# VH-VL binders against Argininosuccinate lyase 2 (argH2): the designs that were tried, part 3

Target 1, 199 residues: Argininosuccinate lyase 2 (argH2), of Mesorhizobium japonicum (q981v0r135to333)
Amino acid sequence: ATELQRHSIPIPETWLATSIRDVENILAHGTLPVVVKPVSGSGSSGVRLCDSAAAAIAGFNSAKSVLQDQVDLPSPDILIQQYVEGKEYSAEIIAYDGKLHCLGILAKHKGPPPCFVEVGHDFPAPLLEPSLQELASFASGAVSALGLEFGPAHVEFVITESGPVIIEVNPRLAGGMIPVMLSHALGTSILDMVIRLYA

## First folded at step 1 (VH-VL)

Design G2 (from G1 with heavy chain D99G F100Y G101L Y102S Y103G S104Y G105D W106Y P109Y; framework fv_flanvotumab)
Fold by ESMFold2-Fast, scan of step 1:
Structure G2 (fold): chain C 199 residues (1-199), chain A 120 residues (1-120), chain B 108 residues (1-108)
Amino acid sequence: as target 1 above (199 residues)
Amino acid sequence: QVQLVQSGSELKKPGASVKISCKASGYTFTRYAMNWVRQAPGQGLESMGWINTYTGNPTYAQGFTGRFVFSMDTSVSTAYLQISSLKAEDTAIYYCARGYLSGYDYFDYWGQGTLVTVSS
Amino acid sequence: EIVLTQSPATLSLSPGERATLSCRASQSVSSYLAWYQQKPGQAPRLLIYDASNRATGIPARFSGSGSGTDFTLTISSLEPEDFAVYYCQQYSNWPPYTFGQGTKLEIK
């Protein structure tokens, strides 16, 4: 958010909503379309691309119902974020010994709307060699700007015609096949690296 | 059966405007991007950009900003390309082509093409 | 921008012969390369996507190979209908996505 903006890291406008009134107020100051999703959600559950106020309100209600099933989330928070068009990528980063190490960049393939289920991952991302290094630097810069000095981070971003834009930074390892794919490509276990850092 | 049908050929004078249509059928229009490709006489294929059919948001390749406008009408599953202030160099066959909604990708179905001739 | 260079510019062969068409990228495009066929007066038709996957309805005599910067389209035994212009296209990086200049396959 503000921290990334302060360090001139491109991010889409992002808001937190707790009521329908918040959604309406956000839309009055934002630009459609928007993505509505639970703050702590993963995958595509409760995630909606909305190009109207009615769709955004419906998305809010859907995301809220998903959060109500989470025992570990006492206060409901719904994220509303400006939709950014472009190819989506993720970067896996490890912070240790005062350094940030980008372990890999993966391309994501999304299904057509309204179902934005990830339909595939490519590793390594099919980018120009210089661009791959630039994207690794960009993702690392975002992690650095947030003050992450220890541990793993999963960064999601979109490549637009104007360059990369950060969608999300999670201070944790990616789920599913991403750590497995990275371990295979690097010839070592990502989880083993994390364990060694904390041991 | 997926089909993209474009409007007929146009003969225009310099300075005029033209609006080309591309009508889609056989699939859900808003689930795929519509791309535009130009081919000047005796030349190869040149990508112009695309329109996100879900949001209506157009994205232009460098060199195709200003006089070129991508638009759409979901109610009739049709995408449009408008060229204003026509120049002789705009003489070309213009194709619409279906791609993934995220933008640029390989194009699995193409319209038949619309020849635009600009001459005095 | 990534430049795609196709060679040869013109390939003259007879029906029944094998055709090999090349596409070279100025930078790596991984496997994000497609091949299109265009006959006179017609729109391009997708033949191959992701370097080696044959599009639906495309005859088995068409095959694609390669990765990185060097790609090949092979037609194992030319039919009369295969004499056309062939284009490669990359879609691996942010825009603009580019096409090669084309290879004209003509009858001897």
Scores: ipSAE 0.000, ipTM 0.442, lowest interface PAE 16.9, mean pLDDT 75

Design G3 (framework fv_flanvotumab)
Fold by ESMFold2-Fast, scan of step 1:
Structure G3 (fold): chain C 199 residues (1-199), chain A 122 residues (1-122), chain B 108 residues (1-108)
Amino acid sequence: as target 1 above (199 residues)
Amino acid sequence: QVQLVQSGSELKKPGASVKISCKASGYTFTRYAMNWVRQAPGQGLESMGWINTYTGNPTYAQGFTGRFVFSMDTSVSTAYLQISSLKAEDTAIYYCARELYYGSGSYWFDYWGQGTLVTVSS
Amino acid sequence: EIVLTQSPATLSLSPGERATLSCRASQSVSSYLAWYQQKPGQAPRLLIYDASNRATGIPARFSGSGSGTDFTLTISSLEPEDFAVYYCQQYSNWPPYTFGQGTKLEIK
């Protein structure tokens, strides 16, 4: 988050909470709605969209329970993030020898709140070519700002009324069917490409 | 039961202003965007834009900037469309329609208001 | 702007017949396409969303198909109440959401 801010990459306001008092203090200075999620949670488990203080406190308690049910977690902290409204997209990027290769932009369809369960992806995203190029450049800029020289990166972002905002950058291959979809569309194995690049 | 109830028909002279309302009930108002759609006499449906009920931010389609203002009042779960400096070409039925526009998706319009006829005549 | 073109403009059929309505997009909308029915003097009513899913309360005779740029709404056996204007709508681009010009289904 800090590195992305240093390079002027748009990200949602994010706060760490370790107690209910922290949640109350954050809400006193922040704007509802917020998203409450565990820092090291699995998938969408414990993630809640909260439109009131009571909901945010309940979300904090829920997220804390999810963390306590997991082992080998690096952080017990709960994230409270500014809610970002808009269409969600992801970019699959491979870094090799300091060069970034955007493999594609995918559109996401998420279910209704509070769960935000990911229900599907479309590749390529149904956008005009200039828009696809702009989003690919935006996502690549985020990966570049983090200094990734080798490896895959999965970038999630939302197109808002004021432009694109990074939700998440993961230095890993995307889960589920995304690598399969990209491999089929590109006529090559994404996993094989990653292996070959590092060999 | 989800319901969108719009204000009654309006007859206005050119140059006047009109403000129509769309009162929502049966759901949490701030978790759904409210879209506005226009239908001129004998014509099809035309998207005007929407208001984000979480942020209060309006988004206008091309052709609906300037004279058209989307607003809302969360305390009464009501969205508003105001048209200033009315012209004869603004004669149309104006619909509000609900969109599940959060959770990072863009969605269809699942519930519609009954429509408000605005007639502009000299 | 994505343009949706519906055909035919008018379709004249009798009750009991099958109706097939077309909607073509100027660029891919993937599956982000909905169909609405509008009867005279009434607001539009959602029939189909995400190209092929029936909305709650919509009779089984209505079905949608297609993806990308070519979409079809089918009514397997027309009932008298089905004679109305039908609109397709795309929600793949972040704004504006655009509608087709409509197909009027009328009694022969």
Scores: ipSAE 0.000, ipTM 0.450, lowest interface PAE 15.3, mean pLDDT 76

Design G4 (framework fv_flanvotumab)
Fold by ESMFold2-Fast, scan of step 1:
Structure G4 (fold): chain C 199 residues (1-199), chain A 119 residues (1-119), chain B 108 residues (1-108)
Amino acid sequence: as target 1 above (199 residues)
Amino acid sequence: QVQLVQSGSELKKPGASVKISCKASGYTFTRYAMNWVRQAPGQGLESMGWINTYTGNPTYAQGFTGRFVFSMDTSVSTAYLQISSLKAEDTAIYYCARTGFYKYAMDYWGQGTLVTVSS
Amino acid sequence: EIVLTQSPATLSLSPGERATLSCRASQSVSSYLAWYQQKPGQAPRLLIYDASNRATGIPARFSGSGSGTDFTLTISSLEPEDFAVYYCQQYSNWPPYTFGQGTKLEIK
C-alpha cells in the first residue's frame, strides 16, 4: 500500500472517504474505534475518535465542514484510520549528509473518547522500556525507509503491546516555502510533503 | 491483479461435511468483505451472507444459519465456507465475491465451487 | 426483505438490436443497485453499480438508469457475446444483499 508497509514498518489501516456511503462501507470491513480526520488541515482540528457507526458519520460530516472552512476546496477528502491503542509519541528528526539525527522525543497526552483532542505533551519523554534510544531508532528507521536524505521530519507513532506503529510522517523542506494547502488536485503539488497512509 | 481462487469441486454423500476455500490475492484482504453466493442447478443467484474480514464476524442471510459457517484465515488471505450435515438440496455452485471499498457491489468473483450431494 | 422483480423473464433479440431490461424493487433502494452478467459456465461479472456507473472494463454500449424502485439496464447495440443471463442486485440494506430472479437474453 505504502513505502512504510513495503519496508515492513508497522502502520494502521487507513481509508479515504468522500461520502457517508464510503464511511459505511469502510465500517462494514473494519474495526471500531476509528479516527476520522481531514486529509489536510491544522493538527487536531476536525479529528474525532469514533466508537460507533453513528459517531463516525457525524465525525465525517464535522471533518468535511471544518476542511471546507479552513481550505478552499470544492471536494474535501476525509481519512478514516484504525484507532491504535497505546501511548503516543512524536520524534523530531533531521537528515543531513546521509545521516539521521533525532533531536528529541515527546510523550503525548490525549483526551478520553468520544473526541480525540491533544491535551498536552512532555519533553523529554519519560524513561520507558523500550528505551528512548529504541524509540529514536524506530522513528529514524521510518524516515530512512521513506528515503529522506536532507531536511527535517516529524514522526508520530504509538507504542502498542506488540510494538511501535507509525501514525504519520511529515517530511518538510529545509528553509523552504510553507505551503498553505496540501492537495492532490491536478496542477496542485505537495511542497512540504505530508505522508499519510491511504487506502 | 485482484484474484479470488476457490477450491475444486466436491462429491459428497448426505450427512457428510464440506469446506470450501476462497484465496484472495492482489489486494489487502482485510479491507474488503467476502460474500458467499449460491446458485442451485438451473436457478438464479442467492446471497448467503458475508464475513467481515477484519473482525472475523459473519452475517448470515435467512435460511443459512446453523449448518453453514463462514470463517477466514488472515495469515493466508483465505475465506472459508463450511457446510455440515449435507443434504441433496445443498447441491449447487458456491461463489465467493468481494465487496469494494467505495461501493457495495460485488466487483470480483471466484470461479465457483460445484458441490454435488448424492447417494 | 426487499424483493427484486426482473422483467421480462426471457428476451429474444437479434445482434444489432437494443435490449432494455427492467428491475423493480418492492421498496425504495435509492440508487444502491447493481447489474451483473452471467454467461454459461462462468461466474457473474459486474456491469453497473450505483444504478448508472459502468464498472471498469465494461463496454460503453451498457448503461444503467433509474432510482428508487424502477431500474433499467440498456444495451444499445447487441453483440453476440452479450447473450447471457442478467441479474440486478440491491444493497440499500446492509445484510443481506438481494438478487432479482434474472432475465435471459437469447438470440432470435
Scores: ipSAE 0.000, ipTM 0.424, lowest interface PAE 20.8, mean pLDDT 74

Design G5 (framework fv_flanvotumab)
Fold by ESMFold2-Fast, scan of step 1:
Structure G5 (fold): chain C 199 residues (1-199), chain A 123 residues (1-123), chain B 108 residues (1-108)
Amino acid sequence: as target 1 above (199 residues)
Amino acid sequence: QVQLVQSGSELKKPGASVKISCKASGYTFTRYAMNWVRQAPGQGLESMGWINTYTGNPTYAQGFTGRFVFSMDTSVSTAYLQISSLKAEDTAIYYCARDLIYSSGYYYGMDVWGQGTLVTVSS
Amino acid sequence: EIVLTQSPATLSLSPGERATLSCRASQSVSSYLAWYQQKPGQAPRLLIYDASNRATGIPARFSGSGSGTDFTLTISSLEPEDFAVYYCQQYSNWPPYTFGQGTKLEIK
C-alpha cells in the first residue's frame, strides 16, 4: 500500500462543469452517485451527494448560487466527483523546513462524539483498516505531491475496500489565506493545486 | 515567462477554412480556460466563447455556433480556433486570452492575451 | 444576454486631469465586472477585476467602483500613456462574457 502512496496517490474520478450540459455529459459517462461541490466553497456549503441526473443538476445550480454569494465569482468552478464509499478520515499536516509532520488524524463517525486519533503509535493493522502510520504516510504523500514546503494542510480521504483514496487537500496558511483544491488533469498522475492570496 | 503566442496573419477566399493557433508557455495549460475574442476593423471587443482546457469542453456565444470550432492539444499547450465556410464578415483580428479555471474562490479576469491574428477574407 | 453600455463614447481630456468612465448593465451583474485598456495595434490589458480590484502591475491612479448595474472606472491624474480605448466586461452569467462597446479617451 505504501508503494501506492509514494508514486501514485489515488483520487476519485473528477470533472469540472461550467454548464448544465457539462453535467449531463459527465453523467452520461460517469457512475452515480456523484458529489457536486464548488471548488472554492468552505466546509459543506453547496456540497451535495447526488444519485440521479436531476439531483446533480439541482446540486450544480445550488453550488453556483452559494459560490457567487460567498466569493463574488461569476462563473462557478463546480466540481463533480465520483462518490467513494468507505470510512472517512481527515489529517492535519504541517510542512516545515523540507519535512512534513502529521499532527493527527480525525476519524469521522456517524453520531457523537467524533474521535481524534494520534499518529506515531504502533498497533496491529485490522483486516479492513490500515495502521495510523500508513494513514499518516498516505496523507503526507498527497501533500508532498502538491509541493507544499511550509505551512499547514488539511487532507480528507476515505478508506475503501481497495485502499485509501484522497478526496481533498486544502493547504491553509496563517492569516487571510484561502484553501487550495487538489486537481487531477485529464488522466495524468500530475497533481495540480490552485492557491490565491488577497488582501 | 507567461505568454500566449498566436499564429500569423491569414488571407483567405470566401468558402475556405482557417485554423489559428494559440500556444501557451510559462504556466500549466490545463489550469486556465482559453477565451476567444473577435475584433472587426474599427469595432469593439466581441466574446466568441471559451474552451475549458481541463475538460476539453467548448462554450460558444450566440452567433458563433456551427462554423466555429474551439479545440486544443494539451501535449503542445496549444488552443485552436477553426472557422469553416469563411465569409467577408469574418474579417477581423482574433485574440486568445486565458482566465483561471481552478480557483480557490477568486476570478482574476483575462490577465494574459495573445498578440492577435488578423484574418482577412477577400471577395 | 446582459448588455453593457459605456458612456461617454468619447471623452476628451488633458494630461493631469481626472477621468471617470461609466459602464451600465441591462441587469444586475453584482460585482462581476472587469475593465480593460486597449491601445492601437495592441491586445487589451486587464486593469480591474471584480469591480474594484487592481490587476497585478496596474498603477494606483486606476480605480474601479460600483455594483449591481452601475460601474465607474476612475483615473485620478491622466498620464500621456493613458489615452486609449477602455472596455468593461461582465462575467456574472454562464460564459461567454459580454463586453461594452468601449469609451475612447482622447487628448483634448
Scores: ipSAE 0.000, ipTM 0.430, lowest interface PAE 17.2, mean pLDDT 72

Design K1 (framework fv_cemiplimab)
Fold by ESMFold2-Fast, scan of step 1:
Structure K1 (fold): chain C 199 residues (1-199), chain A 119 residues (1-119), chain B 107 residues (1-107)
Amino acid sequence: as target 1 above (199 residues)
Amino acid sequence: EVQLLESGGVLVQPGGSLRLSCAASGFTFSNYAMTWVRQAPGKGLEWVSGISYSGGRTYFADSVKGRFTISRDNSKNTLYLQMNSLKGEDTAVYYCAKDYYGFGYFDYWGQGTLVTVSS
Amino acid sequence: DIQMTQSPSSLSASVGDSITITCRASQSISRYLNWYQQKPGKAPNLLIYAASSLQSGVPSRFSGSGSGTDFTLTIRTLQPEDFATYYCQQSYSWPYTFGPGTVVDFR
């Protein structure tokens, strides 16, 4: 179990793949579409939305090629994540002495899938005030569940027909943050959410 | 029991429009991708269109792209196929089917509804 | 688009026979091939998915094999209810495509 799961915070199912065999095993036990992305890619290329087995395998190969260009990396791990369908939002939060302050909710605009290139943001998100407050509360709950007591946090989430789902929580550290680095920096078991193979 | 019931198939003239419906029951409709498959009289199966569980993603065969639109209403457990600029070649029995988790494994099918395009 | 072909287009068999139907893809589709049975006047039924996985409720006399471009459906000890048309379908890539079908008739 992860801290977010322990606090009942919705999060998409995520798997770690090191080979095409891993991708096929994950697909045999999961659902399409999936997002395939390199674990060390903060805003880099190689992120793909995959609607078929062929696309997922191609996405895996593409993501692996991106990471292979980084000299000194031996065997890159690729994340395969359940795709969450809906409008994407982000929240900018600052933690100070165990208290959380939401600075705002933004509507995220991305370029055409599957490249996931960010085009821009609308601030504040074009929602009614009660909805903005609910989203701020939801995002703050995610930050709180991870135990952040200080510093800024960037929360990405999607509003689905079943409600909001956390996609990512990124502390704004000097030099950027990725899911693997987030786990290490916070001393949490965020990587426990990543499953390589079905047991 | 999983059930899918198609309706809306009638005789229409070339160039006309028609909307087909598929009523679903016996499973959580909003959790599954859905598809339309057609079969012309005496011919084989042809995949026509697919839609994701939320309706946000749609797919079409080249033969119908730009003329047909697939949609769904999860509050009514209903799948739709809007057919425009109909051609004689569109004459077929239209089946709706449940897609096993978006993998293209069509595990449950409706009885079909006949669309005839003729003048 | 991935093109699917089936062989033979039709065959005649007797109850108790074992029959084999072949499906070929125009490019490699790994194991993402499904088999369907359609009886006269009825909707298709899924028999086999992912090349070799038997769908729940389908008799064990049906089996599938193959990978890449060449696939086979085998029906052992043919029963009267098995006289039908059989279709293969690739689920590897959009758009999904069906084979033209194989008609299995009583001899």
Scores: ipSAE 0.006, ipTM 0.531, lowest interface PAE 10.7, mean pLDDT 78

Design K2 (framework fv_cemiplimab)
Fold by ESMFold2-Fast, scan of step 1:
Structure K2 (fold): chain C 199 residues (1-199), chain A 122 residues (1-122), chain B 107 residues (1-107)
Amino acid sequence: as target 1 above (199 residues)
Amino acid sequence: EVQLLESGGVLVQPGGSLRLSCAASGFTFSNYAMTWVRQAPGKGLEWVSGISYSGGRTYFADSVKGRFTISRDNSKNTLYLQMNSLKGEDTAVYYCAKGFYDSSGYWAFDIWGQGTLVTVSS
Amino acid sequence: DIQMTQSPSSLSASVGDSITITCRASQSISRYLNWYQQKPGKAPNLLIYAASSLQSGVPSRFSGSGSGTDFTLTIRTLQPEDFATYYCQQSYSWPYTFGPGTVVDFR
């Protein structure tokens, strides 16, 4: 999270906790609600939105339990992060030989299932709504700041009243139907593309 | 503490050029789209130009397209409007304003500067 | 371009009155409609966004409603500081267009 901050990438206020006392100290200096998640974790596994101190402590214990199920973890640290409200997006990025390629942007809406918005369609984009190119550049900037040279990356971010904020960068393909949806939109197999990079 | 301060408005001759500046403070300038809105004496508001938070997208009203350019320097927290080939009808108070997004994706211009008067004599 | 019209162009009212101003778009703009207030010699300030959402710091006597092409701004229990010009603005499609304004004067 520090590496993203060093490259001036907007991220939520983020703290590391190793004990319940750390959680309590963080909440004494931070504002609820917060998100509690393991440092080396998956998407939603062990992640909890907490609107009280009791919920944050329960979330810490839950995340700790997830980490204990994973062998060979280097740190038992739990991440506590400011909750960010806004229109949610995700970007699928492929890194190859130090170059980043944005495969697509998905907008997540309250009503229907996630709406796919193809990179390169930008008319008549509203001025205050980030263009697909800007969203792709923002997501790619975050991946670049983390030094990814090879492989897929899934970036989650929100557009807030204060601008774009990175929620999560995962160096892996998105789960569920997202790779299938992007493959249909792009007319190519995302999984095949990833395999070719490593084969 | 969140504020926008315009400068550069003066009397200019038709066909002349002028650059307006808008200094931003109290917020993370690079996170917001910015716009210029003008108002001719005794008239209503007219949107002139806008720029995305990254500077990658710029838009212009038809009345100024090809004559005006909008730019920003995020390292200096400053928005610019370069006005070329000025006409009498460009006489107006020029306001800069900050874009605002809500959690549902609706947007508006929530913070405005005090304006700077540009007078083009014909 | 989406054209915005306002009615009335001006109205006279007394402190304590309730007034309504209407705004119409030349095509459907969903809820992408904002209201601004401008006092003489001052910059505009945002009152309402997304047709009905009150901006932080704006008194609750201001309210907005509508969707599609027809929108209304209501000011209940008019205060002396409310005598101003009010503008609607569509944020649906570039170029962003303003209505011609409604002047709210003393009786």
Scores: ipSAE 0.000, ipTM 0.460, lowest interface PAE 16.2, mean pLDDT 76

Design K3 (from K1 with heavy chain K98R Y100L Y101G G102Y F103Y G104Y Y105G F106M Y108V; framework fv_cemiplimab)
Fold by ESMFold2-Fast, scan of step 1:
Structure K3 (fold): chain C 199 residues (1-199), chain A 119 residues (1-119), chain B 107 residues (1-107)
Amino acid sequence: as target 1 above (199 residues)
Amino acid sequence: EVQLLESGGVLVQPGGSLRLSCAASGFTFSNYAMTWVRQAPGKGLEWVSGISYSGGRTYFADSVKGRFTISRDNSKNTLYLQMNSLKGEDTAVYYCARDLGYYYGMDVWGQGTLVTVSS
Amino acid sequence: DIQMTQSPSSLSASVGDSITITCRASQSISRYLNWYQQKPGKAPNLLIYAASSLQSGVPSRFSGSGSGTDFTLTIRTLQPEDFATYYCQQSYSWPYTFGPGTVVDFR
């Protein structure tokens, strides 16, 4: 995230919270709504969009409890991120021998405010091929800026009226049904492909 | 305990440059916005500049816009104010303060460092 | 920019008095107003945030009220350590702006 900022890649204000007082201080400086999530989680349980200080504190407690389910995560890793309004997308990318392959662009669906819950994905995102290529290029640029040469990457971003903004780049395979959806669409096992490539 | 310590204030000639530093301790510096506030001798407080937790956003009073820059090094817990094209009216005690934002105010202040601009 | 004004510019009071300082914003700032105390040669101290919330460690004789454009700071049963200059400050919009200050002197 700091490397992306150094290369002028648009990133929303993001804060690390270790206590409820940190959450309160962050909210005082940031504008609502904010997204509260564990650092290790992306598009999974414990992720919430919150429109109030009380909701954000509840979200922090929820995210922290999700993190506590993992035994060996010693550092605090609850993120509070400025909400960026726009259409939300994710890109699934595989890096192999310094080359980046975008497997697909997905559109995210969220429930109602004030604490949005992710309710599904559309694959492929219902966009024309030229737009898909532009988004794939943008997401690949973010992965490239981080220097990833091998492994899967999950990129989350928002298309604002001023253009795309990176929300997060995770050097991991996407959770939930995304690998299953991509495997079905591509007629091959994404998980098997990743295992074979990096074995 | 939480504290801020300013340094760098000296006598400079009009048109000169100076960099102020503010060392933070006792809190997670990278989680807080920071600000510079100045006070001319015998005068009131004037907000000068603010910076977000990451350094990604900066804000300036109109009186210093284009001449001053604010920056921070989160790895060193240090806030900076680079002052260029200094004028006599920039003579003031410069305070750094921790900014808790819109709702909670500026709760921790340094002791200030005096900048004098005169020929 | 949002302009802040204070009245009075100065007042003289005795220990045990109750005093009120007013602050006005040139446009509505909702509740995003802070009060600071400054003693000669010292840095300011936050007294009240969000118009009426008392900062931790500040004596209960200090209180704030108001919203929109008109705000007040009240000090009840003034103590010797309360003789200082008081500033209001809006945090609603960048750039932040301070009032010109009110000097509270011993009578």
Scores: ipSAE 0.005, ipTM 0.459, lowest interface PAE 12.9, mean pLDDT 77

Design K4 (from K1 with heavy chain D99S Y100P Y101F G102Y F103R G104Y Y105G F106M Y108V; framework fv_cemiplimab)
Fold by ESMFold2-Fast, scan of step 1:
Structure K4 (fold): chain C 199 residues (1-199), chain A 119 residues (1-119), chain B 107 residues (1-107)
Amino acid sequence: as target 1 above (199 residues)
Amino acid sequence: EVQLLESGGVLVQPGGSLRLSCAASGFTFSNYAMTWVRQAPGKGLEWVSGISYSGGRTYFADSVKGRFTISRDNSKNTLYLQMNSLKGEDTAVYYCAKSPFYRYGMDVWGQGTLVTVSS
Amino acid sequence: DIQMTQSPSSLSASVGDSITITCRASQSISRYLNWYQQKPGKAPNLLIYAASSLQSGVPSRFSGSGSGTDFTLTIRTLQPEDFATYYCQQSYSWPYTFGPGTVVDFR
């Protein structure tokens, strides 16, 4: 996160909480609304948009229960993150030999508050401005700032009224049907491509 | 190509109301946050109000909170500022402006429209 | 609200001079400080964003520096078109706030 900030890449303020006291301290210094989610795993299980202290505490407890369902976790870290209003997108990037290839940008659909649920994916994302190439460049810049030379990266970002903001960068393939959709669009297997990169 | 054009500034009586408009052209208006900035004669710049690209979030300076309302019509590429309970201190040139990127400055400004509040 | 101050409030200079304007925020705004130029009867123009990034089309004689609470705008080799009022502005949080301005006059 701090590496992205060092390269002047916009990211939302993000905090780690391990207890309800941490949540209260974070809210005392930050502003609502916030997004509460577990730091481990993929998908949107346990993610909640919170407009009040009570909702944030409830969201923390919900996210904590997701982590408790997994064995062999060293600590129950929960992410509390500034809510950034905008259309949500993801970019799928493959790093190979220090070069980044953006495979596609997908628009994300959210379920009703207070839970974020992926209810659909569009490929390619139907954008007017900024262009898909401009967004791909932004997402690739975030991956480049983290120094990834090889492997897949899943970038989540939001197009705000003032431009794109990185939500997270994961050195993994996206879940669900995204790899299948991209494989069909590219005429090749994304999983096969990843296997070849690590072979 | 990229332009913002304000209109609606006139002389109004204290306590009166006025709506300003800002017409946008040359860019996809619905993708950008918009703001109103004012400048009293011979004074500096004062940020007045901001609105998100969707209109879902609005922000106001304390000096106008409760009296002014910002809105937008993305189908008409137009930004509005509804000003109620006008005071002499609201006399200023009102500019609309666009932001290109999160937490970056305002890169496109209109030419301004003068609002005079006087008896 | 975050309060912005500028110094000096005014300065006189000659073509070819190098000048410095300082801006201070009442609390840390990281790098989210912008500089604008305004000429009489005209709207402001963005010169620098994110403390040190030069806006496209702006001459390289303009430069910005700083982070946290203290920021500086430098204009080297002042040109006739640079006589104007300069404003700093924080975009760290809403409501956005401007400094009071610095008038750069011909000597």
Scores: ipSAE 0.000, ipTM 0.456, lowest interface PAE 14.1, mean pLDDT 76

